VH-VL binders against Coenzyme F420H(2) oxidase (fprA). Designs and how they scored, part 8

Target 1, 148 residues: Coenzyme F420H(2) oxidase (fprA), of Methanobrevibacter arboriphilus (b1a7s3r263to410)
Amino acid sequence: VTIVYDTMHYSTQKMAHEIAEGIMAEGYDVEMFFLHEDERSEIVKSILDSKAIAIGAPTINDEPYPSIGDLMYYLKGLRFERTGIKRKAVTFGSMGGKGGTPASLGKDLGEYGFDVVDTCEVYYVPDEEENKACFKLGQKLVEEAKKI
Short names: E, the ipSAE of ESMFold2; O, the ipSAE of ESMFold2 at other seeds; V2, 0.75 times the mean of E and O plus 0.25 times the DockQ between their complexes.

## First folded at step 2 (VH-VL)

Design D10ko (from D10 with heavy chain F104S W105S; framework fv_dargistotug; at its last look DockQ between E and O 0.88; V2 from the best seeds 0.00; counts 0 for: pae E 8.2 > 2)
Fold by ESMFold2, look of step 2:
Structure D10ko (fold): chain C 148 residues (1-148), chain A 123 residues (1-123), chain B 106 residues (1-106)
Amino acid sequence: as target 1 above (148 residues)
Amino acid sequence: QVQLVQSGSELKKPGASVKVSCKASGYTFTDYAMNWVRQAPGQGLEWMGWINTNTGNPTYAQGFTGRFVFSLDTSVSTAYLQISSLKAEDTAVYYCARHPRYDSSSGYYMDVWGQGTLVTVSS
Amino acid sequence: DIQLTQSPSFLSASVGDRVTITCRASQGISSYLAWYQQKPGKAPKLLIYKASTLQSGVPSRFSGSGSGTEFTLTISSLQPEDFATYYCQQLNTYPTFGGGTKVEIK
């Protein structure tokens, strides 16, 4: 499973780690990438080798960060619908206003050939219940990926 | 011009209640969190918590659970702090302050503050 | 809970002095730290966010530095209007404030 996120802010990192813990609790490996430090070619290779992905970003002016937008544009060009695998996906993020980035990313991934299982969005900082929800989201992602 | 204007000072007796208002103008009220910060006389700043201005869901800092209630009236772009069962120790200036919209890469900082509301509790 | 320790608590200085205030975090907060100025009877005013970025309208004599657990606010040449109390605040998790540093006339 491949997890990609775009910020060093605690909230999105915490969500990413809780999702990863949920995946690992089901006995599966996770590759995690921070978009600003990792090479795009390695991220895309990991996604192509995975049955499931999780993509996270916070909201900026009701839009994703530019770097996440660049990755999404790249994924659109790869035409995942032609690979013969309907990969599972989740999207996540924190927000401080209107929000909607996870839902928007999920819609885009669906158009790119992914089966978006769920989304998770928190207001600024995840609380204990939201952390547990992210953990369960990782478990759900694996459960859905096993159906492939 | 972005501005937060708070209600005037209050003089209360122990056991009473007070409701402090914070009216926002010059921006979309529901796009930013509203924080409450306390400053007792001669002391530093204490973050009391914040409220999600879209949903009305409050988060209270440790030590501010119980007698302190955050609420909103989004139709008039106003946040409220209600303190019940007032104690002498509640004497302080109470500030509202907002987070900036959507700049999570910079962290969440309080860029606009209300002028403060002095609540004095004495018998 | 991330605790912030400011030092010194009080500082006497003259106009024209270089002033440095330190804020230490109990755990790493990357660069998610803000500095506020508060004058007597007034609300706090944001000076610096993200450890080193000046808020719009703040004079260039103010600067911030640091990352991780150690941060400084520097006033390169103190002006009469800079006598105030300064607070740091971490913004990586739920906000917490330092205890403040009062800068007074020597």
Scores: ipSAE 0.012, ipTM 0.649, lowest interface PAE 8.2, mean pLDDT 82
Fold by ESMFold2 at other seeds, look of step 2:
Structure D10ko (fold): chain C 148 residues (1-148), chain A 123 residues (1-123), chain B 106 residues (1-106)
Amino acid sequence: as target 1 above (148 residues)
Amino acid sequence: QVQLVQSGSELKKPGASVKVSCKASGYTFTDYAMNWVRQAPGQGLEWMGWINTNTGNPTYAQGFTGRFVFSLDTSVSTAYLQISSLKAEDTAVYYCARHPRYDSSSGYYMDVWGQGTLVTVSS
Amino acid sequence: DIQLTQSPSFLSASVGDRVTITCRASQGISSYLAWYQQKPGKAPKLLIYKASTLQSGVPSRFSGSGSGTEFTLTISSLQPEDFATYYCQQLNTYPTFGGGTKVEIK
């Protein structure tokens, strides 16, 4: 499973790690990428080698961060709906305004051929229940990926 | 322009309650968090917590989970801090302060502050 | 629970001096630190966020630097209106403030 996120801020990193812990609790390996530091080609390769992905992006002024837009453009071009594999996806993030970035990214991923299982969005900093929800989201992602 | 205007100073006896108001103007109240910050006489700044102005769900800092209650009236763009069972050590200036729209690359910061409300608790 | 230690707690300086204030975090906070100025009887005012970005309307004589655990606020040429107390605040998780640095006229 491949997890990609676009900030070093505690909130998004914490959510990513909780999702990863949920995946590993089901006995699966996780590759984690920080979009701003890691090479895009390696991220795309990991996604292509995975049956499931998690994409995390914070909201900035109620809009997605531009670096995530670049990744989504590349994924659109790969036409995943034409593959023999219906990859599973989740989206996540933190917000301080109206939010909605995880849902918007999920809609886009669905159009690109992913089966978006769920989303997770928190206000500024995840609390204990929200951390637990992210852990369960990782478990759910694996459960859905096993059905492929 | 964006501003936060707080209610006036209060003089209270121990055991009483106080409710401090913070009225926002010049922006969409429910799209930004509201923080409460305490400053006791001669002391530094203490973050007391914040409230989600869209849902009304508060988060309290450690040490502020008992007698301190954050609330809202979104119809008048106002946040409230209520302190019950006042003690002498509650004597302080209480500030409200706005988070700007979330920018995860910049983190949390308080760009607009109320003028402060002095609460004095004396026997 | 990230603790911030400011040094010095008190600083005496003359108009025109270069002033440096240090904020040390108990653990790494990347560049998620803000600086505030507070004058007597007034609310704090945001000066700098994300360690080095000046807030709109803040004079360019103010600058910030640092990452990880060590951060500085510098006033390149102290002006009469800069005598105040300065606070750092970490922004990586729930906010916490440093103890403050009072800058007074020598």
Scores: ipSAE 0.019, ipTM 0.662, lowest interface PAE 7.6, mean pLDDT 83
ESMFold2 (binder alone), look of step 2: mean pLDDT 91; pTM 0.934

## First folded at step 4 (VH-VL)

Design C10h3 (framework fv_ponezumab)
Fold by ESMFold2-Fast, scan of step 4:
Structure C10h3 (fold): chain C 148 residues (1-148), chain A 118 residues (1-118), chain B 112 residues (1-112)
Amino acid sequence: as target 1 above (148 residues)
Amino acid sequence: QVQLVQSGAEVKKPGASVKVSCKASGYTFTHYYIHWVRQAPGQGLEWMGRINPSSGSTKYAPRLQDRVTMTRDTSTSTVYMELSSLRSEDTAVYYCARSPYYYGMDVWGQGTTVTVSS
Amino acid sequence: DVVMTQSPLSLPVTLGQPASISCKSSQSLVYSDGNTYLNWFQQRPGQSPRRLIYKVSNRDSGVPDRFSGSGSGTDFTLKISRVEAEDVGVYYCMQGTHFPYTFGQGTRLEIK
């Protein structure tokens, strides 16, 4: 399973970590990538080798992160809808104002040939309950991926 | 507590290789990048490269890429930095450091002194 | 490579007085995500570096509030409002926006 995220206030990273813990609790390995630091080509290769992905990005002042947009445009070009497998996906992110980035990313991934299982958005810093929701999101992603 | 513990001091001859280890504890090893930074006697800090412990992907400073190799062992939560074709100019204290959600090393190892002399 | 230039290189200060260190980058440090990845580190004699400030102005947990960071684009400042004896050491700025990542040459803070 491949997790790709970008973050501004540590919040999206905390969500990514909890999702990864949920996936690992089900006995699966996770490859995690941070868009500021990792190469897009390595991220794409990981996604191509995965049955499930999780993509995360924060929303600040209604602006999407440019790095996430770049990745999404590249994924569109790969035409996953032409494969025989519909990979599972979840999207997640934190917000400090108007939200919507995870939902927007989910819609785009659906158009690109992914089966988007769920989307999760958190205001600023996830509380105890929201951290548990992220953990369960990871477990749900893996449960759905087993159906492929 | 979050901690990075490095291997002990090394003394090497010119032309040899050195392999320094950095063992992580107190956090999920695969969730943070590990960087290597060195400091020659009386000099400033020089970034050498980093590894993503999850994927094994590396990025090295261009001037060192021909001689440096970074690897990790997820079963022992350990990162390794190997520097080959050692020169006297490679005499330095070598640090490993953890990087969280932004580039900026928040936890550092204690350092490993590497001396290259004839 | 992005060049990070610090001034002064040597900073003698009297206990209780303020101190300021300048850091200038050869290129803008604003990343495509709108963030500026400028960090400040302190290295006490014989010790590993310790991060004081990340993303220009955010203070790390456990760092006294007398330390503050400011700036934008290419010009950054680290301020110590009231210097204490334990502040002796070398201070480095560091950019994480452009590969390869680079440090300033360091500023040695000494008590007069």
Scores: ipSAE 0.054, ipTM 0.709, lowest interface PAE 7.1, mean pLDDT 83

Design C10l (from C10 with light chain S32Y; framework fv_ponezumab)
Fold by ESMFold2-Fast, scan of step 4:
Parts: sequence; structure tokens; C-alpha cells
Structure C10l (fold): chain C 148 residues (1-148), chain A 120 residues (1-120), chain B 112 residues (1-112)
Amino acid sequence: as target 1 above (148 residues)
Amino acid sequence: QVQLVQSGAEVKKPGASVKVSCKASGYTFTHYYIHWVRQAPGQGLEWMGRINPSSGSTKYAPRLQDRVTMTRDTSTSTVYMELSSLRSEDTAVYYCARVSYYGSGSFDYWGQGTTVTVSS
Amino acid sequence: DVVMTQSPLSLPVTLGQPASISCKSSQSLVYYDGNTYLNWFQQRPGQSPRRLIYKVSNRDSGVPDRFSGSGSGTDFTLKISRVEAEDVGVYYCMQGTHFPYTFGQGTRLEIK
């Protein structure tokens, strides 16, 4: 399972970590990428080798993070809708104002050929209950991926 | 409690290789990047590279990329840094450091350092 | 590579007086996400470096409020409002915006 995220503060990173813990609790390996640190080619290779992905980004200026937009544009070009496998996906992110980035990313991934099973958004920093929801989101993602 | 514990001091001859270890504890090993920074005697800090422990993906300083290799063992929560074709100029204290929530270069925890001496 | 230039390299100060260290980068450290990845580290004699400041002005947990960071673009400052004996050591600025990551030369703070 591949998790890709970017973060302005640390809220989306905290969500990514909780999602990863949920996946690992089910006995699956996770490759996690932070867009500031990792190359797009490594991320794409990981996605191609995975049955399931989680993509996360905060909302800034009521828009998705620019680095995530760049990745999404590249993923669109790969035409996953023409592959023999329909990968499962979830989207997640934190917001301080209007929000909507996880839903927007989910819509785009669906158009690119992914089966988007859920999305999760939190206000600022996840509390304990929201951390549990992220953990369960990871478990749900791998449960859905088993159906592939 | 987060800890990074490094292997002991090494003395090597020019042309040899050295492999330094950094064992992480107190957090989920695969969630944080580990960087390597070295410091020659009486000199400043030099960034060498980093590893993503979850994927094994690495990124090295261009000056060192032909000689440095970073790997990890997820079963022991350990990162390794191997430097080959050693020169006297490689004599330094080598540190591993964990990158924090706040992005690149925000090293929140450091190992105690490993002294590597290259001499004939 | 981004060159980080610190000034002064040697900083003798009297106990209780303020101290200021400058750090200049050869190009802007503003990343396209709007963040500036400029960090300050302290290294006391015989110890590993310790993070003081991240993203220009944010103090790490446990760092006294007499330490403050400021600046933008290419020009950054670390200030100590009232120097104490335990502040002796070398201070480094570091950029994480551009690959490869680079440090300044270090500023040695000494008590007069």
C-alpha cells in the first residue's frame, strides 16, 4: 500500500501516520512518501506496484497543495483506467477554512481509474477520535483491496 | 522516548570502507526519514544524504553520491550508512538525525555520533 | 548548491548582554508551498547538535524564549536576548528548501 502526502504544518502527516498504523495492524506493508522529500518517479513506481493508495493534502488558499496538484496531473497522464486492475484509493487532509481537498482529490482519482472507497477531512489538528477514524480508514482501505 | 543510538568508533586505512549503524527506538521506525550529517574535526556540519525507511528510497549529496550508500533493516529499526574509498578528508564524526513533522532539515532527534578516523 | 553565509564567525559576548547572528542564503529559501525551511541548531562543546528554531521563527520544545529567529527570503537572524553561560557553543543555520541541504559555516559564541 502506497501513501503519498504533503503538509504545511503537521496535521496531514499525523493523519498519514495513523492511516499507516491501521494498514500495518492488518499485516500489510506500507510505502509512505512525503512530496517535499521524495521523487515523483519513486512515488509512481510504488503506486504501480500497489493494490491500494492513500493520497493526502491540506487545503491552502481554498485550493489543494501545489505539489499534490503536480502529482495528480502526472497520474492523469498514466491513464490507470486502461489498466487490468482497478486500484482502491482513499483521500485525506486537514483544513483551517473552507476545505474540500479530499473530496476534490477523490473525484479526480475516480476519473483517473481508481475506485475511491472513502475520504477523510479534519479541522486543523486531529483529536483522539479523529486519529482513530484515520486508523480505521487504513483498515478499510486494505479490506477493500482484498476484493481485487 | 525517542532515541537514535549509533555504532562505536572506527579506525580505517585510506581506500577502505566504513559502515555506521543508527538504531531507532521510541517511535514507528518507518514514519520518519533518517538523515546523515558529518563534521570534520574543528569544522562545520555537512549534509550527506537521507533514507526513507518505509521504501528504502535514498537521496545523497552530489559530492558523495558515488561513494555513499544508505540502507535500512525494518526488522531491527536500524539505518546504515556506508562510505567507500575512504580518504583522510573523511575523518569526521558522523551523525544520524530524524526529520520532524515540520519538513526538510528540521532534525528533532540526533544520534550521539560515531567517530571515523582515516589514517595510514 | 545554495551557499549559506553566517556572520560573525566568532562572537564574544558579555554575560547578560544580547547576541545576534546573521545567516544569508545565495538564493531565496521560500518553497512553492509558501514555507521557508530555514533552521537553527546549537552545538555545545562535545555534544550532538540540537534544534533551536525551525521554519525561520518557531522555537523547539524546551528552548528558552530568549532565543528568537526572524527573517525572510535570503536574510535571517538568530537573536539571544540575554546570553547565559550555557549558551556557549557553535550555532548553525541550515536550509532544507533546495537540494542538497546546506549549512552555514557556524558561529562560535564565547563569553568574554
Scores: ipSAE 0.496, ipTM 0.843, lowest interface PAE 2.3, mean pLDDT 86

Design P1 (framework fv_ponezumab)
Fold by ESMFold2-Fast, scan of step 4:
Structure P1 (fold): chain C 148 residues (1-148), chain A 119 residues (1-119), chain B 112 residues (1-112)
Amino acid sequence: as target 1 above (148 residues)
Amino acid sequence: QVQLVQSGAEVKKPGASVKVSCKASGYTFTHYYIHWVRQAPGQGLEWMGRINPSSGSTKYAPRLQDRVTMTRDTSTSTVYMELSSLRSEDTAVYYCARVYYGSGSFDYWGQGTTVTVSS
Amino acid sequence: DVVMTQSPLSLPVTLGQPASISCKSSQSLVYSDGNTYLNWFQQRPGQSPRRLIYKVSNRDSGVPDRFSGSGSGTDFTLKISRVEAEDVGVYYCMQGTHFPYTFGQGTRLEIK
């Protein structure tokens, strides 16, 4: 399972970590990438080798974080709908004002050929219940991926 | 408590390779990047590269790219940095350091490993 | 590569007096997220570097408030309001905005 995220503060990174813990609790390996630090070619290779992905970003200026937008544009060009495998996906992110990034990313991934299982958005910093929701999101992603 | 503990000092001859380890504890190993920085005697700090412990993905400084290899072992929470074709100018203290918040800021450092290249 | 230039390189200071170190980058350190990833590190003799400041002006836990960072774009300053004996060491600025990460040459602070 591949997790790709970007973060301005700690919130989206903490969500990514909780999702990873949920996946690992089910006995699966996670490859996690941070867009500022990791190369796009390695991220794409990981996604191509995975049955499931999780993509996360905060909302800034009522738009998706720029780095994640660049990745999404690249993914659109790869035409995953033609691979014969409908990979499972979830999207996640934090917001400080008007949200919507996880839902927007999910819609785009669906159009690119992914089966988007769920999305998760939190206001500012995740509380205990929201952390548990992220953990469960990781478990749900793995359970859905077993169907392919 | 977060700790990065490095392997002991090494003395090598020119042309040899050296492999330095950095063992992490006190946090989830796969959730933070590990970078390597070296310092020649009386000189400043030089960034060598980094590894993402979760994926194994690496990124190296261009001047060292053909000689440096970074790997990790998730079962022991250890990162390795191997430098080959050693020259006398590779004599330095080698540090591992953790990146917190992901955006290029080193919050915890190892104690350093002295590597001496001498005939 | 982004070149980081510090001045002065040698800084003798009398105990209790203020000290100031300049750091200039060859290009803007503002990242696409609006943050500026400029850090300051202190290295005491025989020790590993210790982070003092991150994102221009934020102090790490345990760093005395006599240390402050400021600046924007390409020009940055580290100030020590009143130098103490324990402040002896080399100070480095470092940018994490562009790969490869780069450090300034270092400023050696000494008590005169």
Scores: ipSAE 0.049, ipTM 0.703, lowest interface PAE 6.4, mean pLDDT 83

Design P2 (framework fv_ponezumab)
Fold by ESMFold2-Fast, scan of step 4:
Structure P2 (fold): chain C 148 residues (1-148), chain A 119 residues (1-119), chain B 112 residues (1-112)
Amino acid sequence: as target 1 above (148 residues)
Amino acid sequence: QVQLVQSGAEVKKPGASVKVSCKASGYTFTHYYIHWVRQAPGQGLEWMGRINPSSGSTKYAPRLQDRVTMTRDTSTSTVYMELSSLRSEDTAVYYCARGYYYGSGFDYWGQGTTVTVSS
Amino acid sequence: DVVMTQSPLSLPVTLGQPASISCKSSQSLVYSDGNTYLNWFQQRPGQSPRRLIYKVSNRDSGVPDRFSGSGSGTDFTLKISRVEAEDVGVYYCMQGTHFPYTFGQGTRLEIK
């Protein structure tokens, strides 16, 4: 399972960590990438080798963070809809204002050939219940991926 | 309790290679990057590079890129830093340190490993 | 590489008195996300470094209130309001905005 995220105030990174814990609790390996630190070619290779992905981003200026937009355009070009296998996906992110980024990313991934299982958005910093929701999101992603 | 425990002191000859280990415990090993920072005797700190323990992906300081290699073993929660073609100016204390989110430095450090390159 | 310049390099101070350390960067440390990734570390004699402050002014848990960070762009300051005996050591600023990460030369704080 591949998790890719970007963050502005560490909230989306905290969500990524909880999702990863949920995946690992089910006995599966996670490759986690942070767009500020990791190379796009390595991220894409990991996604191609995975049955499930989780993509996270905060909302900035009412739009997804630019690095995530770049990745999404690249994923569109790979034409996953032609592989014959529907990779499972979830999207997540934090917001400080209007929000909507995880839902927008989920819609785009669905159009690019992914089976989007769920999306999750948190206001500012995730509280204890929101952390548990992220953990369960990771478990749900793995359970759905087993069906492929 | 978060701990980073490093291997013991090394004495090497010029031209040799050294491999230092850093064993992590008290947190999920794959969630935080591990960085390496060195300090020559009486001198300041120099960042050498980092590894993503989840993917194995690395980034090295340009001046060390041709001599340094970082690897990890997820089964033992251990990161390794190997420096080749040793010179006297590589004599230093080598630290591993856990990355604290993006750009915000390092929140936990190993105890340090002294590497002496005999001239 | 971004050059980080600290001053003074040697700082003798009397117990209970304030101390200030300056850190200047050769380039702006404001990242595209609006954050400024300037951090401060303390190294006591014979010990590993310890982070005191991250992102200019955020104090780490366990760091006394007498430590404070301020600044913007290329000009930053670490202040100790009342120096205690345990504060002896070397202080380093570090930037995490530009690759590769770089540190200042260090400022040695000594009790007079």
Scores: ipSAE 0.139, ipTM 0.762, lowest interface PAE 5.4, mean pLDDT 84

Design P3 (framework fv_ponezumab)
Fold by ESMFold2-Fast, scan of step 4:
Structure P3 (fold): chain C 148 residues (1-148), chain A 119 residues (1-119), chain B 112 residues (1-112)
Amino acid sequence: as target 1 above (148 residues)
Amino acid sequence: QVQLVQSGAEVKKPGASVKVSCKASGYTFTHYYIHWVRQAPGQGLEWMGRINPSSGSTKYAPRLQDRVTMTRDTSTSTVYMELSSLRSEDTAVYYCARVSYYGSYFDYWGQGTTVTVSS
Amino acid sequence: DVVMTQSPLSLPVTLGQPASISCKSSQSLVYSDGNTYLNWFQQRPGQSPRRLIYKVSNRDSGVPDRFSGSGSGTDFTLKISRVEAEDVGVYYCMQGTHFPYTFGQGTRLEIK
C-alpha cells in the first residue's frame, strides 16, 4: 500500500500516520512518501506496484497544493484506466476554512481509473475521534483491496 | 522514548570501507526518514544523504554519491551507512538523525560514531 | 549548492546579556509550498547537535522561550534574549529547501 501526501502543517501528516497504523494493524506494509522529500519517479513506481493508495493534501486558496497537482497530472498520463486492475484509493486532508481537496482528488482519481472507496477531511488538527476515523480508513482501504 | 543508537568507533586505513549502524526505537521506524550528517574535527556539519525506511529509497549528496550507500533492515529497525574508498578527509564523527514529514528536520540525533582514517 | 553564511563566527557574550546570530542564504529558501525550511541547531561541547528552531520561527518543545528565530527569504536571525552559562556551544543554521541540504559554518558562543 502506497501513501502519498503533502502538508503545510503537521495535520495532514498526522492523518497519514493514523491511516498507516490502520493498514499495519491488518498485517500489511506501507510505503509512505512526502512530496517535498521524495522523487516523483519513486512515488509512481510504488503506486504501479500497489493494489491500494492513499493520497493526502491540505487546501490552499480553495485548491490543492501545486505539488499534488503535478503528481495528479503525471498519474493522468499513465492511463491507469487502461489496466486490468482497478486499484483502490482513499483521499484525505486538513482544512482551516473552505475545504474540498480530498473530494476533488477523489473525483480525479476516479477518472484516472481508480476505485475511490472513501475520503476524509478534518478541520485544523484531528481530534481523538478523527484520529480513530483515519485509522479505520486505513483498515477499510486494505479490506477493499483484498477484493482485487 | 525516542532513541537512535549508533555502533562504536572505527579506525580504518585509506582505501578501506566503513559501515556504521543506527538502531531506532521508541517510534514506528517506517514513519520517519533517517539522514546522515558528519563533522570533521573542529569543523562544521555536512549532510551526506538520507533513506526512506518504508521504501528503501535513498538520496545522497552529489560529492559522495559514488562512495556512499545507505540501507535499512525493518525487522531490526536499523539503518546502515557505508562509505567506501576512505581518505584522511573522511575522518569525522558520523551522526544519524531523524526527519519528520512536515519539514521538521533532525528532531532526534544518534550519539555519533567516530571514524578515524589513518595509515 | 546553496551557501549558508553565518555571522559572527565568534560571539563572546556577557552572562545575562542578549546575543544575536545572522544567517544568510545564497538563494531564497521559500519552497514551492510556501514554507521556508530554515532550521537552527545548538551543539554543546562533546554533544550531538540539538534542534532549537524549525521553519524559521517555530521553537521545539523543551527549548527555553529566550530563544527565538525570525527572518524571510534569504536573511534569518537567531536571538537569545538572556544568555545563560549552558548556552555555550556552536550554533548552526541549516536549509532543507534545496537539494543538497546545507549548513552554515557555525557560530561559537563563548562567555566573556
Scores: ipSAE 0.336, ipTM 0.784, lowest interface PAE 3.6, mean pLDDT 84

Design P4 (framework fv_ponezumab)
Fold by ESMFold2-Fast, scan of step 4:
Structure P4 (fold): chain C 148 residues (1-148), chain A 119 residues (1-119), chain B 112 residues (1-112)
Amino acid sequence: as target 1 above (148 residues)
Amino acid sequence: QVQLVQSGAEVKKPGASVKVSCKASGYTFTHYYIHWVRQAPGQGLEWMGRINPSSGSTKYAPRLQDRVTMTRDTSTSTVYMELSSLRSEDTAVYYCARLSYYGTPFDYWGQGTTVTVSS
Amino acid sequence: DVVMTQSPLSLPVTLGQPASISCKSSQSLVYSDGNTYLNWFQQRPGQSPRRLIYKVSNRDSGVPDRFSGSGSGTDFTLKISRVEAEDVGVYYCMQGTHFPYTFGQGTRLEIK
């Protein structure tokens, strides 16, 4: 399972970690990529080798964080509908004002050939219930991926 | 709680290779990038490169790219840094350090490993 | 590479007095997200570096409030309001905005 995220504040990273913990609790290995640190080619290779992905980004000026846009455009070009499997996906992100990034990313991934299972968005700092929701999102992603 | 524990001092001859380890504990090993920084005697800090423990992907300082290799073993929560074709100028203390969230290095450091290159 | 320049390189200070260290970068350290990834580290003799300040002005847990960071763009300052004996060591500024990560050359703080 591949998790890719970027973060303007630490909140999206916290969500990514909780999702990863949920995936790992189900016995799956996770490859996690932080867009500031890793190259697109490494991320894409990981996605092509996995049955499930989680993509996260915060919202800036009511738009998805700029760094995730490049990755999304590249994923569009890969024609995932032709790979013989329909990969599962979830999207996540944090916001401090007007949100919507996880929903927007989910819609795009659906159009690119992914089966988008769910989305998660947090306002400011995740509380205990929101951390549990992220953990459960990771578990749900794995359960859905087992159906491929 | 969080600890990065490095291997012991090494003495090498010019032309040899050295492999330093950094064992992580107190957090989920695959969640945080590990960077390597070195310091020659009486000199400042020099960034060498970093590894993503979950994927194994690496990024190295251009001046060291031909000689440095970073790897990890997720079963032991350990990162390795190997430097080949050693020269006297590679005599330094080598540190591993953890990258925290977005662009904020280095919240935890290893204790350092002294590598001496002499004939 | 982004060049980080510190001044002074040697800083003798009387115990109990304030100290100030300057750090200048060859390029703006403001990232596209609006954050400035300028950090300060302290290295006491024989010890590993310890982070004091991250993102210009945020103190790490356990760092005394006599340490403060300020600045913007390319010009940054670390201040110690009242120097204590345990503050002896070398202080480094460091940028995390651009790869490769780069450090200033260090400022050695000594008690007079």
Scores: ipSAE 0.428, ipTM 0.819, lowest interface PAE 2.6, mean pLDDT 84

Design P5 (framework fv_ponezumab)
Fold by ESMFold2-Fast, scan of step 4:
Formats: C-alpha cells, sequence, structure tokens
Structure P5 (fold): chain C 148 residues (1-148), chain A 119 residues (1-119), chain B 112 residues (1-112)
C-alpha cells in the first residue's frame, strides 16, 4: 500500500501516520511518501506496484496543494483505466476554511481509473475520535484491496 | 522513548570503505526518514543524504553521491551509511538524525560515530 | 546549493545579558506550501546537536522561553534574552526548503 501526502500543518502528517498504523495492523506493508521530500518518479513507481493508495493534502486558499495537483496530473496521464487491476483508493486531508479537497481528489482518482473507497476531511486539528477514524480508514482500504 | 543508537568508532586507511549503523527504537521505524550529517574536526555540519525506511528510496548530497550508499533493515529497525574511497577529508563525526516532514527538521539525533582516516 | 551565512562567528557574552545571532540565506526559504523551513540547533561541547527552533519561530518541547526565533524570506535571527552558563556552545541555522539541505557555519557562544 502506498500513502502519499503533503502537509502545511501537523494534522495531515498525523492522519497519514494513523492510516499507516491501520494498514499495518492488518499485516500489510506501507510505503509512505512526502511530496516535499520525495521525487514524483519514485512515488509513481510505488503506486504502479500497489493495489491500494491513500492520498492526502490540506486545502490552501480553498484549493488543493500545488504539489498534489502536479502528482494528480501525472497520474491522469498514466491511464490506470487501461490496466487489468482496478486499484483501491482513499483520500484524506485537513482544512482551515472552505473544505472539499479530499472529495475533489477522490472524484479525480475515480475518473483516472481508481476505485475510491472513502474520503476523510478534518477541520484543523483532529481529535482522538478523528485519529481513530483515520486508523479505521487504513483498515477499510486494506479490506477493499483484498477483493482485487 | 525515541532513541537512535550508532555503531562504534572506526579507523580506516585511505581508499577503504566504512559502514556505520544507526538503530532506531521508541517509534514506528518506517514513519520517519533518517538523514546522515557529518562534522569534520573544528568544522560545521554537512548534510550527506537520507533514506526513506518504508521504501528504501534515497537522496544524496551531490558532492557525495558517487561514494555514499544508504540502506535499511526493517526487521532490526536499523539504517546503514556506507562511504567508499575514503580520503583524509572524510575524517569526521557521523550522525544519524530523525527527520519530521511537518517541520522539515531533525528532532532526534544519534550519539555520533567518529571515523578517522589515516595512513 | 543555498548558502547560509551566520554572524557573528564568535559571540562572547556576560551571564544574564542578551545575545543575538543572525542567519542569512542566499535564496528565499519560503516553500511552495507557504512555510519557511528555517531551523536553529544548539551543540554543546562533545554532544550531538539539539534542535531549539523549527519553522522560524516555533520553540521545540523542553526549550526554555528565553530562546526565540524570528525573521522572514532570507533574514533570520535567534535571540537569547538572558544567557545562562549552560548556553555555551555552537549555534547553527539550517534550511530545509531547498535540496540539498544546508547549515550555516556556526556561531560559538562563550561566557565572558
Amino acid sequence: as target 1 above (148 residues)
Amino acid sequence: QVQLVQSGAEVKKPGASVKVSCKASGYTFTHYYIHWVRQAPGQGLEWMGRINPSSGSTKYAPRLQDRVTMTRDTSTSTVYMELSSLRSEDTAVYYCARFGYYDSSFDYWGQGTTVTVSS
Amino acid sequence: DVVMTQSPLSLPVTLGQPASISCKSSQSLVYSDGNTYLNWFQQRPGQSPRRLIYKVSNRDSGVPDRFSGSGSGTDFTLKISRVEAEDVGVYYCMQGTHFPYTFGQGTRLEIK
């Protein structure tokens, strides 16, 4: 399973970590990438080798982070709908004002040939229940990927 | 409690290779990248490179990329840094450090490994 | 590579007096996400570096409030309001915005 995220706030990083813990609790390995640090080519290679992905981004100026937009445009070009495998996906993120980034990313991934299982958005700082929801989101992603 | 424990001091001859280890504990090993930073005697800090423990993906400082190799063993939560074709200028204390992406910074450091290159 | 320049390189101070260290970068440290990834580290003699400040002005857990960071773009400052004996050491600024990551040359703080 591949998790890719970018963050302006600690919240999105914590969400990514909780999702990863949920995946690992089910006995699966996770490759986690941070767009600030990792090259797009490494991330794309990981996604191509995975049956499930989780993409996370905070909303800035009521729009997705530029780095995530760049990755998404590249993924569109790969035409995953032409593969024999329909990969599972979830999207997640935190927001400070107007939301919608995880839902928007989910819609785009669906158009690119992914089976989007769920999306999750948190207002500013996730509380304990929201952290547990992220853990369960990771478990749900794995359960859906087992069906491939 | 987060800890990074490094291997012991090494003395090498010019042209040899050295491999330093860094064992992590107190957190999920694959959730944080490990970077390597060195410090020559009386000099400042120099960033060498990093490894993503979950994927094995590496990035090296351009000055060192032809001689440095970083690897990890997830079963032992250990990162390795190997530097080849050693020169006297490689004499330094080598540190591993945990990197947090929220802050793009080093929050925990190993105790350091002294590598001396002499004939 | 981004060049980080610190001044002064040697900083003798009297106990209880304030101290100030400047750090200038050859390029803006504002990342595309709007954050400025400028960090300050303290290294006491014979010890590993210890983080004091991250993202310009955020103090790390356990760091005394006498330490403060400020600045923007290419110009940054670390201030110690009242120097204590345990503050002796070398202070480094570090940028995490541009690959490869780079450190300033260090400022040695000495008690007069």
Scores: ipSAE 0.197, ipTM 0.767, lowest interface PAE 4.6, mean pLDDT 83

